# Designs tried in a protein design chat: miniprotein binders against Probable 3-mercaptopyruvate sulfurtransferase (tum1). Part 23

Target 1, 298 residues: Probable 3-mercaptopyruvate sulfurtransferase (tum1), of Schizosaccharomyces pombe (q9usj1)
Amino acid sequence: MFSVGKKISFILPIKGVLQKLKDNAQKTVLLDATWYLPTDTKNGKKEYLESRLPGAQYFDIDEAKDHKNPLPHMLPPADEFASYVGKLGIDRNTNVIIYDRKGFFSSPRVFWTFKVFGHEHVFLFPNAFNAWKTEGLELETGEPRTPKPVVYEGAKLNKDLVASFDDIVKVIESPDAAGVHIVDARAHERFLGNVPESRPGLASGHIPTSINIPFTETTAAGITAPKPEEDLEKVFSSHGLTDKSVPIITSCGSGVTASVLFAALKECGFKDVRVYDESWSGYGKRANEDSSLLATGP
Below, E stands for the ipSAE of ESMFold2; O stands for the ipSAE of OpenDDE; V2 stands for 0.75 times the mean of E and O plus 0.25 times the DockQ between their complexes.

## First folded at step 17 (miniprotein)

Design y4 (from r5 with Y13L L15I V35I; at its last look DockQ between E and O 0.71; V2 from the best seeds 0.78)
Fold by OpenDDE base, look of step 17:
Structure y4 (fold): chain B 298 residues (1-298), chain A 81 residues (1-81)
Amino acid sequence: as target 1 above (298 residues)
Amino acid sequence: DLTEVEKYIIMALWIFLLAREYLEEGKYDRALEMINLALKYAHRAHELSKKYGHTDLAEEAKRLIEEIEKLLQEIEDAMQS
């Protein structure tokens, strides 16, 4: 009787979160990763200061980035990441549970970031606020706690989780040999190149050979949570993603929603998934200068 | 599956720890707010445990109430100083 060890999902329901909070053997930190598009009038940090899960700290994706890179939300250097999360009271052994106010929008980016730097004990808590309320639990308001700074040791960038522009080029140049699927999480109209880009200097279209799976196809209505695993499998299968051993690279506009796909694919057991960190913000500039990098249409 | 009683015990503990942190930071108002919430959860756990006949959980909740009350006293003492 092969006990198929139930793979403990990194996506936790509220009961799973509570179980982690109960376990005093390991320090647990709740992270509010609420982020909104620049075009949105809402501000994640401001909302965090208004209300949060009790004891939660704020992870600002606009701060925890490479500030030397002009592209949005590029991964910080390992030492800067370590310094940032250390100030949040997170060390290598800390259980990190990440949520956002939308439910499953920006939290996967932070999740991916922790995984990139080798953090093992990191989890996602979809639809956190609604789940919390449903269980009759109260939110915290007022001035947040100031965590005691700790030293985060051993931060090292795992290149197996990050795709570079060079990685993309390799796929384009040898699509049959590479056997790699590039999945674009952007809206279909953007993928087709039918709408102008919001940022100047970006081409309209997609990476040649890429597949379009809008990230909203992998989430519940309102982006509150990932779809159930069974539904995710159907979505991926419908796009020809049936072999879980095939390498996948996800892309989007700025690397945020690509991480939603990353999380969804990982939930379905895909073994080799990378996020193209530059995404269209970086690629679109290159494609604007070199038409060989640009595809339009389906 | 976590029972409702266990849920409130967990929350009482979590909030209790948070209250202690605020106390250590000298944020007495926040500490007081949190400790009162912890007490609320602990009492709820205690009441429900009795209602459902969970003797062990009832005792745990009772002990937690006592610990919370001790911290409450410490917060109050700190505010008067």
Scores: ipSAE 0.833, ipTM 0.943, lowest interface PAE 0.6, mean pLDDT 95
Fold by ESMFold2, look of step 17:
Structure y4 (fold): chain B 298 residues (1-298), chain A 81 residues (1-81)
Amino acid sequence: as target 1 above (298 residues)
Amino acid sequence: DLTEVEKYIIMALWIFLLAREYLEEGKYDRALEMINLALKYAHRAHELSKKYGHTDLAEEAKRLIEEIEKLLQEIEDAMQS
């Protein structure tokens, strides 16, 4: 009930999840995409094995990655994505509903990953555990199911959803940034360059021409859910993002919270949104060695 | 409330299908736990449908209870093999 338009929302409240289960019960997979920063003592797979939404499978962004790239959780090759999700019982026609225990944190990264490889029937379920319990529904414990593996055909990287370092350089060297907005999801103090990055070897600051929208401006109740669409539109417009056709590239530390912004922007109808997968983990190393790549301050 | 009845019917079916999958995997304790949960949801749907006067949903819930009880018997038979 956030919009009167004919837009089909991919962010589902629990009633929307139940409707998908009703319509497609045998062709729906629930994915637990819980992930924590390396400095956190919690472990998403361990928590999944203890409890989950009934029938959920676990999607591990640190397993489903490019293992030949030292940067954190970079997108895997298309054939490895296909093999990975096929082992979870997901084929091209499967409805995939993704949640994470923090609410609206790592599940958008997995949502974006599916979109990148051309999977159309993918949805987000924010605040899933609280919503489930509030409706009087039980979580599943004990040994999880082992899905029958299937073949996933036709995975192909959609370059319209991913930005490379070369794409960033073309933008920052172009007059008026080529009309592209680079949006940094990191906390404001990291964007300004006023605090060191926790990862060693990274410059403090931001990509020249970029603007800062800390991802928490798009979430409610901490990070448990996205804000309603009306409030999201106010957040974006207050940062000058009003034209839904303007190209946007989101960035952050490693592509996880940039994907939160990706999902929020798409929910508001922004048509051309890409995630810079390397984010600061790759860019910040280069900017540490080349000051022309680095900006600080507002 | 009609939407409350439908919620429990949806969940009963979803959990029933998971129980069948666990049975096919030979995970009998898991199948048993899931089928009992499916039965719980189906009975709740049946009771609420009668409370709210939804005759068609009450019949749907009763049919689902019967299918769930058949699978429960299959699981119990498999556990005694």
Scores: ipSAE 0.778, ipTM 0.927, lowest interface PAE 0.8, mean pLDDT 91
ESMFold2 (binder alone), look of step 17: mean pLDDT 87; pTM 0.858

Design y5 (from r5 with L15I; at its last look DockQ between E and O 0.91; V2 from the best seeds 0.82)
Fold by OpenDDE base, look of step 17:
Structure y5 (fold): chain B 298 residues (1-298), chain A 81 residues (1-81)
Amino acid sequence: as target 1 above (298 residues)
Amino acid sequence: DLTEVEKYIIMAYWIFLLAREYLEEGKYDRALEMVNLALKYAHRAHELSKKYGHTDLAEEAKRLIEEIEKLLQEIEDAMQS
């Protein structure tokens, strides 16, 4: 009787979160990773200051980035990441539980970031606010706590989780040999190139050979949570993603929703998943200058 | 599966720890708010544990109440200082 070892999911229900909070052997930090598109009038940090899970700290994806890169949300250097999370009271042994107010929108980006730098004890808590309320638990309001700074050691960029432009080019040049699937998380109309890009200087279309799986196909209505694993498998299978050993690169507009796909794919047991960090904000600029990089239509 | 009693014990403890942090920061108003919330959860746990006949959990909740009350006293002393 092969004990199918229950794969400890990095996606936690509220009961799983509570279990982590119970375990005093390890420090746990709750992270509010609420972020909204620049076109949205809402502000994640402002909302955090209004209400949060008790004791939660705020992770600002607009601050925790490479400020030397003009592209949005590029990964920071390892030392800057370490410094940033250290100030949040997070060290290498800290259980990090990440949520966002939408439910499963921006938190996967932060999750991916922690994984990129080799953090082992990182989790996602989908639909956190609703789950919290349903269990009759109270939110915290007022001035948040100031964490005691700690030293985060051993932050190193894991290149196996990050795809570069060069990686994309390799796939385009030899699609059959590479055996890599590029999955675009953007809306279908954007993928087709039927709508103009919001940012100037970006081409309209998609990466040649890429597959379009809008990230909303992997989430519940309102982006509150990932779909159940069974449903995710159906979604991925319908797009030809059945072999979990095949390398996958996810892309989107700025790297945020690509991370939603990353999390969903990982939940389904895909072993080799990377996020193209530049995504369309970087690629679209290049494609605008070189038409050989651009595909339109289905 | 975590019982309702266990849920409230966990939350009481978590909020208790938060109250201690606020005390250490000198944020006495926040500390007081949190300690009161912790007590609320702990008492709820205690009541429910008795209701359901969970003697061990009842004792745990009771001990937690005592610890939180001690913290409350420390906060009050700090505020009068």
Scores: ipSAE 0.847, ipTM 0.947, lowest interface PAE 0.5, mean pLDDT 95
Fold by ESMFold2, look of step 17:
Structure y5 (fold): chain B 298 residues (1-298), chain A 81 residues (1-81)
Amino acid sequence: as target 1 above (298 residues)
Amino acid sequence: DLTEVEKYIIMAYWIFLLAREYLEEGKYDRALEMVNLALKYAHRAHELSKKYGHTDLAEEAKRLIEEIEKLLQEIEDAMQS
């Protein structure tokens, strides 16, 4: 047995990044998507202003969001996404290569956001700064360039990549009929309900029927890069994810590390993967008020 | 696959384009830093292409050096006006 179609990886080593930069017919924009947990003292925008891959623009997941929703990092309306990325010089045909300083942490969230709005030419560059320096290439410092704004046409939310709370409820009400795996990217102790959530008003535990794959199981050298595909397949199969046609919904605290799982699953060829955008920040609030929504323990 | 020569040609051109953007924005110190970096990469590519006998890449690197030197002059002229 053999594969008929060619597999295309959206996770680029530096060689692949350089090949995209060589494409003079199609514009390339490098995006710094560095973001830190609220409890971290570091600031991604400040670090971007100090140094960056040459020519990179900053994508701020806390600005490119639904400002009318009190939940963190919720997807913006399509027209606001289009306006935001257009100001960064990105149109629909732009090659977008996304990195973050931690390596493989927040950049998958931005990757997923582009995919949600139908942007096909989007790629991840894990371990970007180390790879750049190892190749003898200099970072850019000083005042960054101001991109020339462009029009982004055709942004439309792809519902096949996003799960709602109602989608979760359908799964937990009829798990066998739904045939959907809910996968929680949070640390194991948060999944078990053994530690309180850092955000107030959230229950401790997990979505009933869900399984826990802490996102760090999919990364190498801490969180600097994803594991090789062969090792990712072992991670997923060890958790019972062997049928690549089965629908999967990923969740976490606020949708950032759920997107790490999204990228890892797609790299392994899982065909139907959605991110539950609210994640625990929305679900855990409901579960705090309705114990039938809450599970704890293994 | 991608050679050391090609890496430096790609980077020289990429940085050259950034230098041009900075010049157009009137950010002359930034443009000057970037154009000098582009020259560094282009000269490295030219040296390596000669060393490895890549004649097409050597010509490409030489042409790129000439274009970058023109931009350097444009930046210096703009700084004096």
Scores: ipSAE 0.783, ipTM 0.927, lowest interface PAE 0.8, mean pLDDT 91
ESMFold2 (binder alone), look of step 17: mean pLDDT 88; pTM 0.868
ESMFold2, look of step 18: ipSAE 0.758; ipTM 0.921
ESMFold2 (binder alone), look of step 18: mean pLDDT 88; pTM 0.866
OpenDDE base, look of step 18: ipSAE 0.823; ipTM 0.939

Design y6 (from q3 with Y13W L15I V35I; at its last look DockQ between E and O 0.73; V2 from the best seeds 0.77)
Fold by ESMFold2, look of step 17:
Structure y6 (fold): chain B 298 residues (1-298), chain A 81 residues (1-81)
Amino acid sequence: as target 1 above (298 residues)
Amino acid sequence: DLTEVEKYIIMAWWIFLLAREYLEEGKYDRALQMINLALKYAHRAHELSKKYGHTDLAEEAKRLIEEIEKLLQEIEDAMQS
């Protein structure tokens, strides 16, 4: 399945998922990472409790967060991440396969979270429920299992995958010297500043110097799966992203869809990609107080 | 179709392991439901392997059915306790 020079993909079709489940030498955990925007009435945990891929555990991005930070979905401290995933039966050696019911929406955020804390054996399974149904496989219903907790050792934040506000400021103050592209995953109208943000107290607009690639440009069939790698490369190159060694920082509203871009960029072999965890939820508040931080329009 | 046979063998084994975990948790009705699903997949694998003439996979599926039936008996025994 590999040719010389091809990268090993972390985005698995159902055959790849089945191969991981076959591996008796390594433990595999399926994670349901379904999450919906606050404006949506659906509830990911409720849906998980009704049905799931067999044996799946639920990863709640609104629980596995920094509870002392008022911003949404901020990364938890490493020890709290370790405790959280350990209760799901996940240790350092566990193969973790993450899906969400929308297909390719919130699962990349959880993927990024695992990568940030040094978990290498983590994979994405887009379009999971459709793929399962197409293969004639049954979902699990009824009371879910309670896995035996394990100790997760060695969780340590990898700063190479996370950008801070100070990192953003350094880029916008000296764009050519920094050599970093900031890429905004939000819808174009929000980037332009033409519509108000849903959260109060946020400026309308974007980070100066940033490029807008709405995350839906990287997905197929709405948001059910990422585009194939060749099509992703065309999307990125059409926005001037051709040098895979150039550092990239992705941003969005709260770090969820920025992680979709993170996964798409990494699939295409971009070497240095970070997510700005605060995203517009933090930056937009600062830009409301300091207009030098705000750009609008194309 | 070798890929489809292997799919059902993999799934039967995966579900078998889940049934064992439910048994360890004392969730006997859940364990029973899962082991019956594992048996369904294993029988499907066995049927397909015979249909396609894959004798080594048919033997693997038969062996898996035997393991599943052993655990089914363990679950039924636990339910009577």
Scores: ipSAE 0.705, ipTM 0.903, lowest interface PAE 1.1, mean pLDDT 91
Fold by OpenDDE base, look of step 17:
Structure y6 (fold): chain B 298 residues (1-298), chain A 81 residues (1-81)
Amino acid sequence: as target 1 above (298 residues)
Amino acid sequence: DLTEVEKYIIMAWWIFLLAREYLEEGKYDRALQMINLALKYAHRAHELSKKYGHTDLAEEAKRLIEEIEKLLQEIEDAMQS
């Protein structure tokens, strides 16, 4: 009887979260990573201050970025990341459990960020608020706690999880040789180039050779949670992604929903998944200047 | 699988720790709010454990209540000073 080793999932149900709290409460940090599109009237930080999981800290993707880069949500330098999470009371050994108010929208970006810098004990808690309420647990209101600052050691950018523009160009120039799939998480109409971009100076279309898997195809209705693994496999297989060893690069508008795909792909056991951090915010500018970088249609 | 009793014990501990942090920060009102919630969870755990005949969990819940009450006293003392 081959003990099918229980695949340790980084995606935790509420019972898994509770188990982490049971096992090591003092070394566990809950992170509220609630973020909304700039076009949305809602503000994640404001909502965090109103209510949160008890003891949760806020991770602001608009703050924890490279401020020297004009592109949105570019990864910060390792030292800046370390400083930022250290102030949240997170060190290398901290169990970090990340959630967002939508359920599975912005939290994967933070998850990916922690993975990029080599953090091992990081988890996602989909549909956290609903799960919490369903279990009859209370949210925290009022002024949040101020964590004791700690030193985060050993932050180092793992390039294996981040794709650059140069990486994309290599795929475009030699698609057959590269054997790499570029997956665009954006809406289908944006992928086709049928709608104007919201940001000025961006081309409309997609990266040549890329395939479109809107991130909403990998989530439950309302983006509350990832689809079950079985359903995810069906989604990916329908797009020709069956070999778990094939390198994949995910892209989107600004790197947030690309991370949703990252998490979903990783859940399905894909071994080599990178996020193109610049995504269309960076690529679209380049494509606007060089038409050879731009594809439209299916 | 975690039982309902265990859930409340875990939460009582979690909230207890949070209350202690607030106390250390000098946020006495927040500490008091949280410690009362911890107490609520601990009592619920205790009651349920008795109801279901879980003697070990009942004892654990009882010990937790005692720890919570101790911290409550510390918070109250701090508020009066």
Scores: ipSAE 0.856, ipTM 0.950, lowest interface PAE 0.5, mean pLDDT 95
ESMFold2 (binder alone), look of step 17: mean pLDDT 87; pTM 0.853

## First folded at step 18 (miniprotein)

Design s1 (from u2 with D1S L2P T3E; at its last look DockQ between E and O 0.83; V2 from the best seeds 0.81)
Fold by ESMFold2, look of step 18:
Structure s1 (fold): chain B 298 residues (1-298), chain A 81 residues (1-81)
Amino acid sequence: as target 1 above (298 residues)
Amino acid sequence: SPEEVEKYIIMAYWIFYLAREYLEEGKYDRALQMINLALKYAHRAHELSKKYGHTDLAEEAKRLIEEIEKLLQEIEDAMQS
């Protein structure tokens, strides 16, 4: 007997987005997750206020964060996440569809944040503005909605999706016993230690035992969309990631592009993927003070 | 194709919903802008469905136009208040 394989993707083409908007049984909220590096002159909130997909709300990773931690956009406490998304009209049964203006850059970070706090109906819409325009659909301008706040119940950090510094140390101290692959999404020259980090006080190099898959290897047309699944499979297998049960921790500079890898790995069916939220912003400072934590070169 | 008609019907419903939300917020200028966009999508769906012979979709688009026009009147009434 031949059985047909079925796979549910959280990465939606525009037809999938339209179906979610049609679904009367579950409320849908579109989230603009556009974010730029602090050194960029562009501002995601400003762009959202100028234009957006109709009805979209803005998710600001620099507001929905742990305000007691000096590291960039660390995950907020669960109750603060719940309060934040509840003010956007999002409860646990809401379909959340996330896009960013670059295409597939900061929206995976917000996707991962929702997954971390147990939100199941969360989706990504890559290349949203071009897809919308190609279909002849209009953007919304003018004053955006202020949705009625709702209660978000049951937000709880899922430790299976987040790696701590302690988790990293366990891997590098006993790599054979740990059985975990650390994957660095940063550009190759940063991984090698051949260029200084732009943030001051950080070592140049990488986490010992880690491998480098620059996040741009997983995207198409620059960073506007992920590659198709079959091409993603080739990217990961070319780096030795063929067993979907292998535990993986993704890292980068501050957790944004590590989440691009998280989404790409999950799309390919990898079962055990965590993001190291501190990434190089935290680790690189420690490695600058303790060279036993630092590797350079291939 | 029927898929193109369905796209505009879905969008008309979505924008209609947003117009109602803006009206409930008291943002009448926004509600008016959105309801006019909903009407544009519904008319496009209706014309395409008739042109290509999608009778059930044409009936749906016509009913939707009627609901949109009713809400448009509500918005205009609220703006006068």
Scores: ipSAE 0.803, ipTM 0.937, lowest interface PAE 0.8, mean pLDDT 91
Fold by OpenDDE base, look of step 18:
Structure s1 (fold): chain B 298 residues (1-298), chain A 81 residues (1-81)
Amino acid sequence: as target 1 above (298 residues)
Amino acid sequence: SPEEVEKYIIMAYWIFYLAREYLEEGKYDRALQMINLALKYAHRAHELSKKYGHTDLAEEAKRLIEEIEKLLQEIEDAMQS
């Protein structure tokens, strides 16, 4: 009887977070990954400076990106990632616990980023602020601590977790042969092409053959947490995603909410999930120039 | 529940650790703020452990309080310096 070892979920309740702190406080870093859309008046870094989980550091997705790429939030080079997280006091053996103020919006992007570079001990803490408050714990205010810089070794991009434009084209050209599902996390109206894109020069519509699963279908109200695994299974099954071995590529507007789907799919045991990092910000531009890349409607 | 006591013990240790880090950084005001919070959590753990008869946890909390108080003195001494 192969004891199916209970896969330790990378999604932690507050009890799990406390356990990590108990086990190795000195090798644990809490990361505030709060990020808002550019159209929002809120600023994650500003809010971090106001209040945070005690000892938390800030991971800025607008800084930890490839600055040479004009597309938003493209993965940084491995060495730049290493340098960035090293300054946060994170090394290869550090338990990294990631949260955001919405609950489960931008933290999955950071989670995915750590996974891409091969970090093993990375976790998500959904609805962190509310959970903290409910347990009668206090937030930290004032000037944050300055961690001692460390060297992050062995950062290497895992291509198995990142889909390129070429990967998308391969699916489009041979959908039956590829057996790959492309899942778009964007709002349904954007997927259909019924609304204009906010960014200039982008086509309206979706990748041919792609399936639309708005990321909000995988989260609790207010994007505070992922839905329970049982509910996630229902969502994915309703869209024909039942085989956990089938390769999946997630996409969205800029790669953030695609990572929400990534986390949800991984929670449900899907084995092969990649994020199309360019997402619609990159793809939509290409589709605007080549209509063969564009589909509209359901 | 023992779990509730453990929560406060864990938090006391975590905040205690942070207080020490702030002290090392020369951020005495922050260190003081954190060490007082650590003390609060440790006392809460001690009180709850006694209330519910968790002797081992009570002793742990007591030892932690002593360590926190020692660090508090160090912070205060550093500030008067």
Scores: ipSAE 0.802, ipTM 0.936, lowest interface PAE 0.6, mean pLDDT 95
ESMFold2 (binder alone), look of step 18: mean pLDDT 89; pTM 0.881

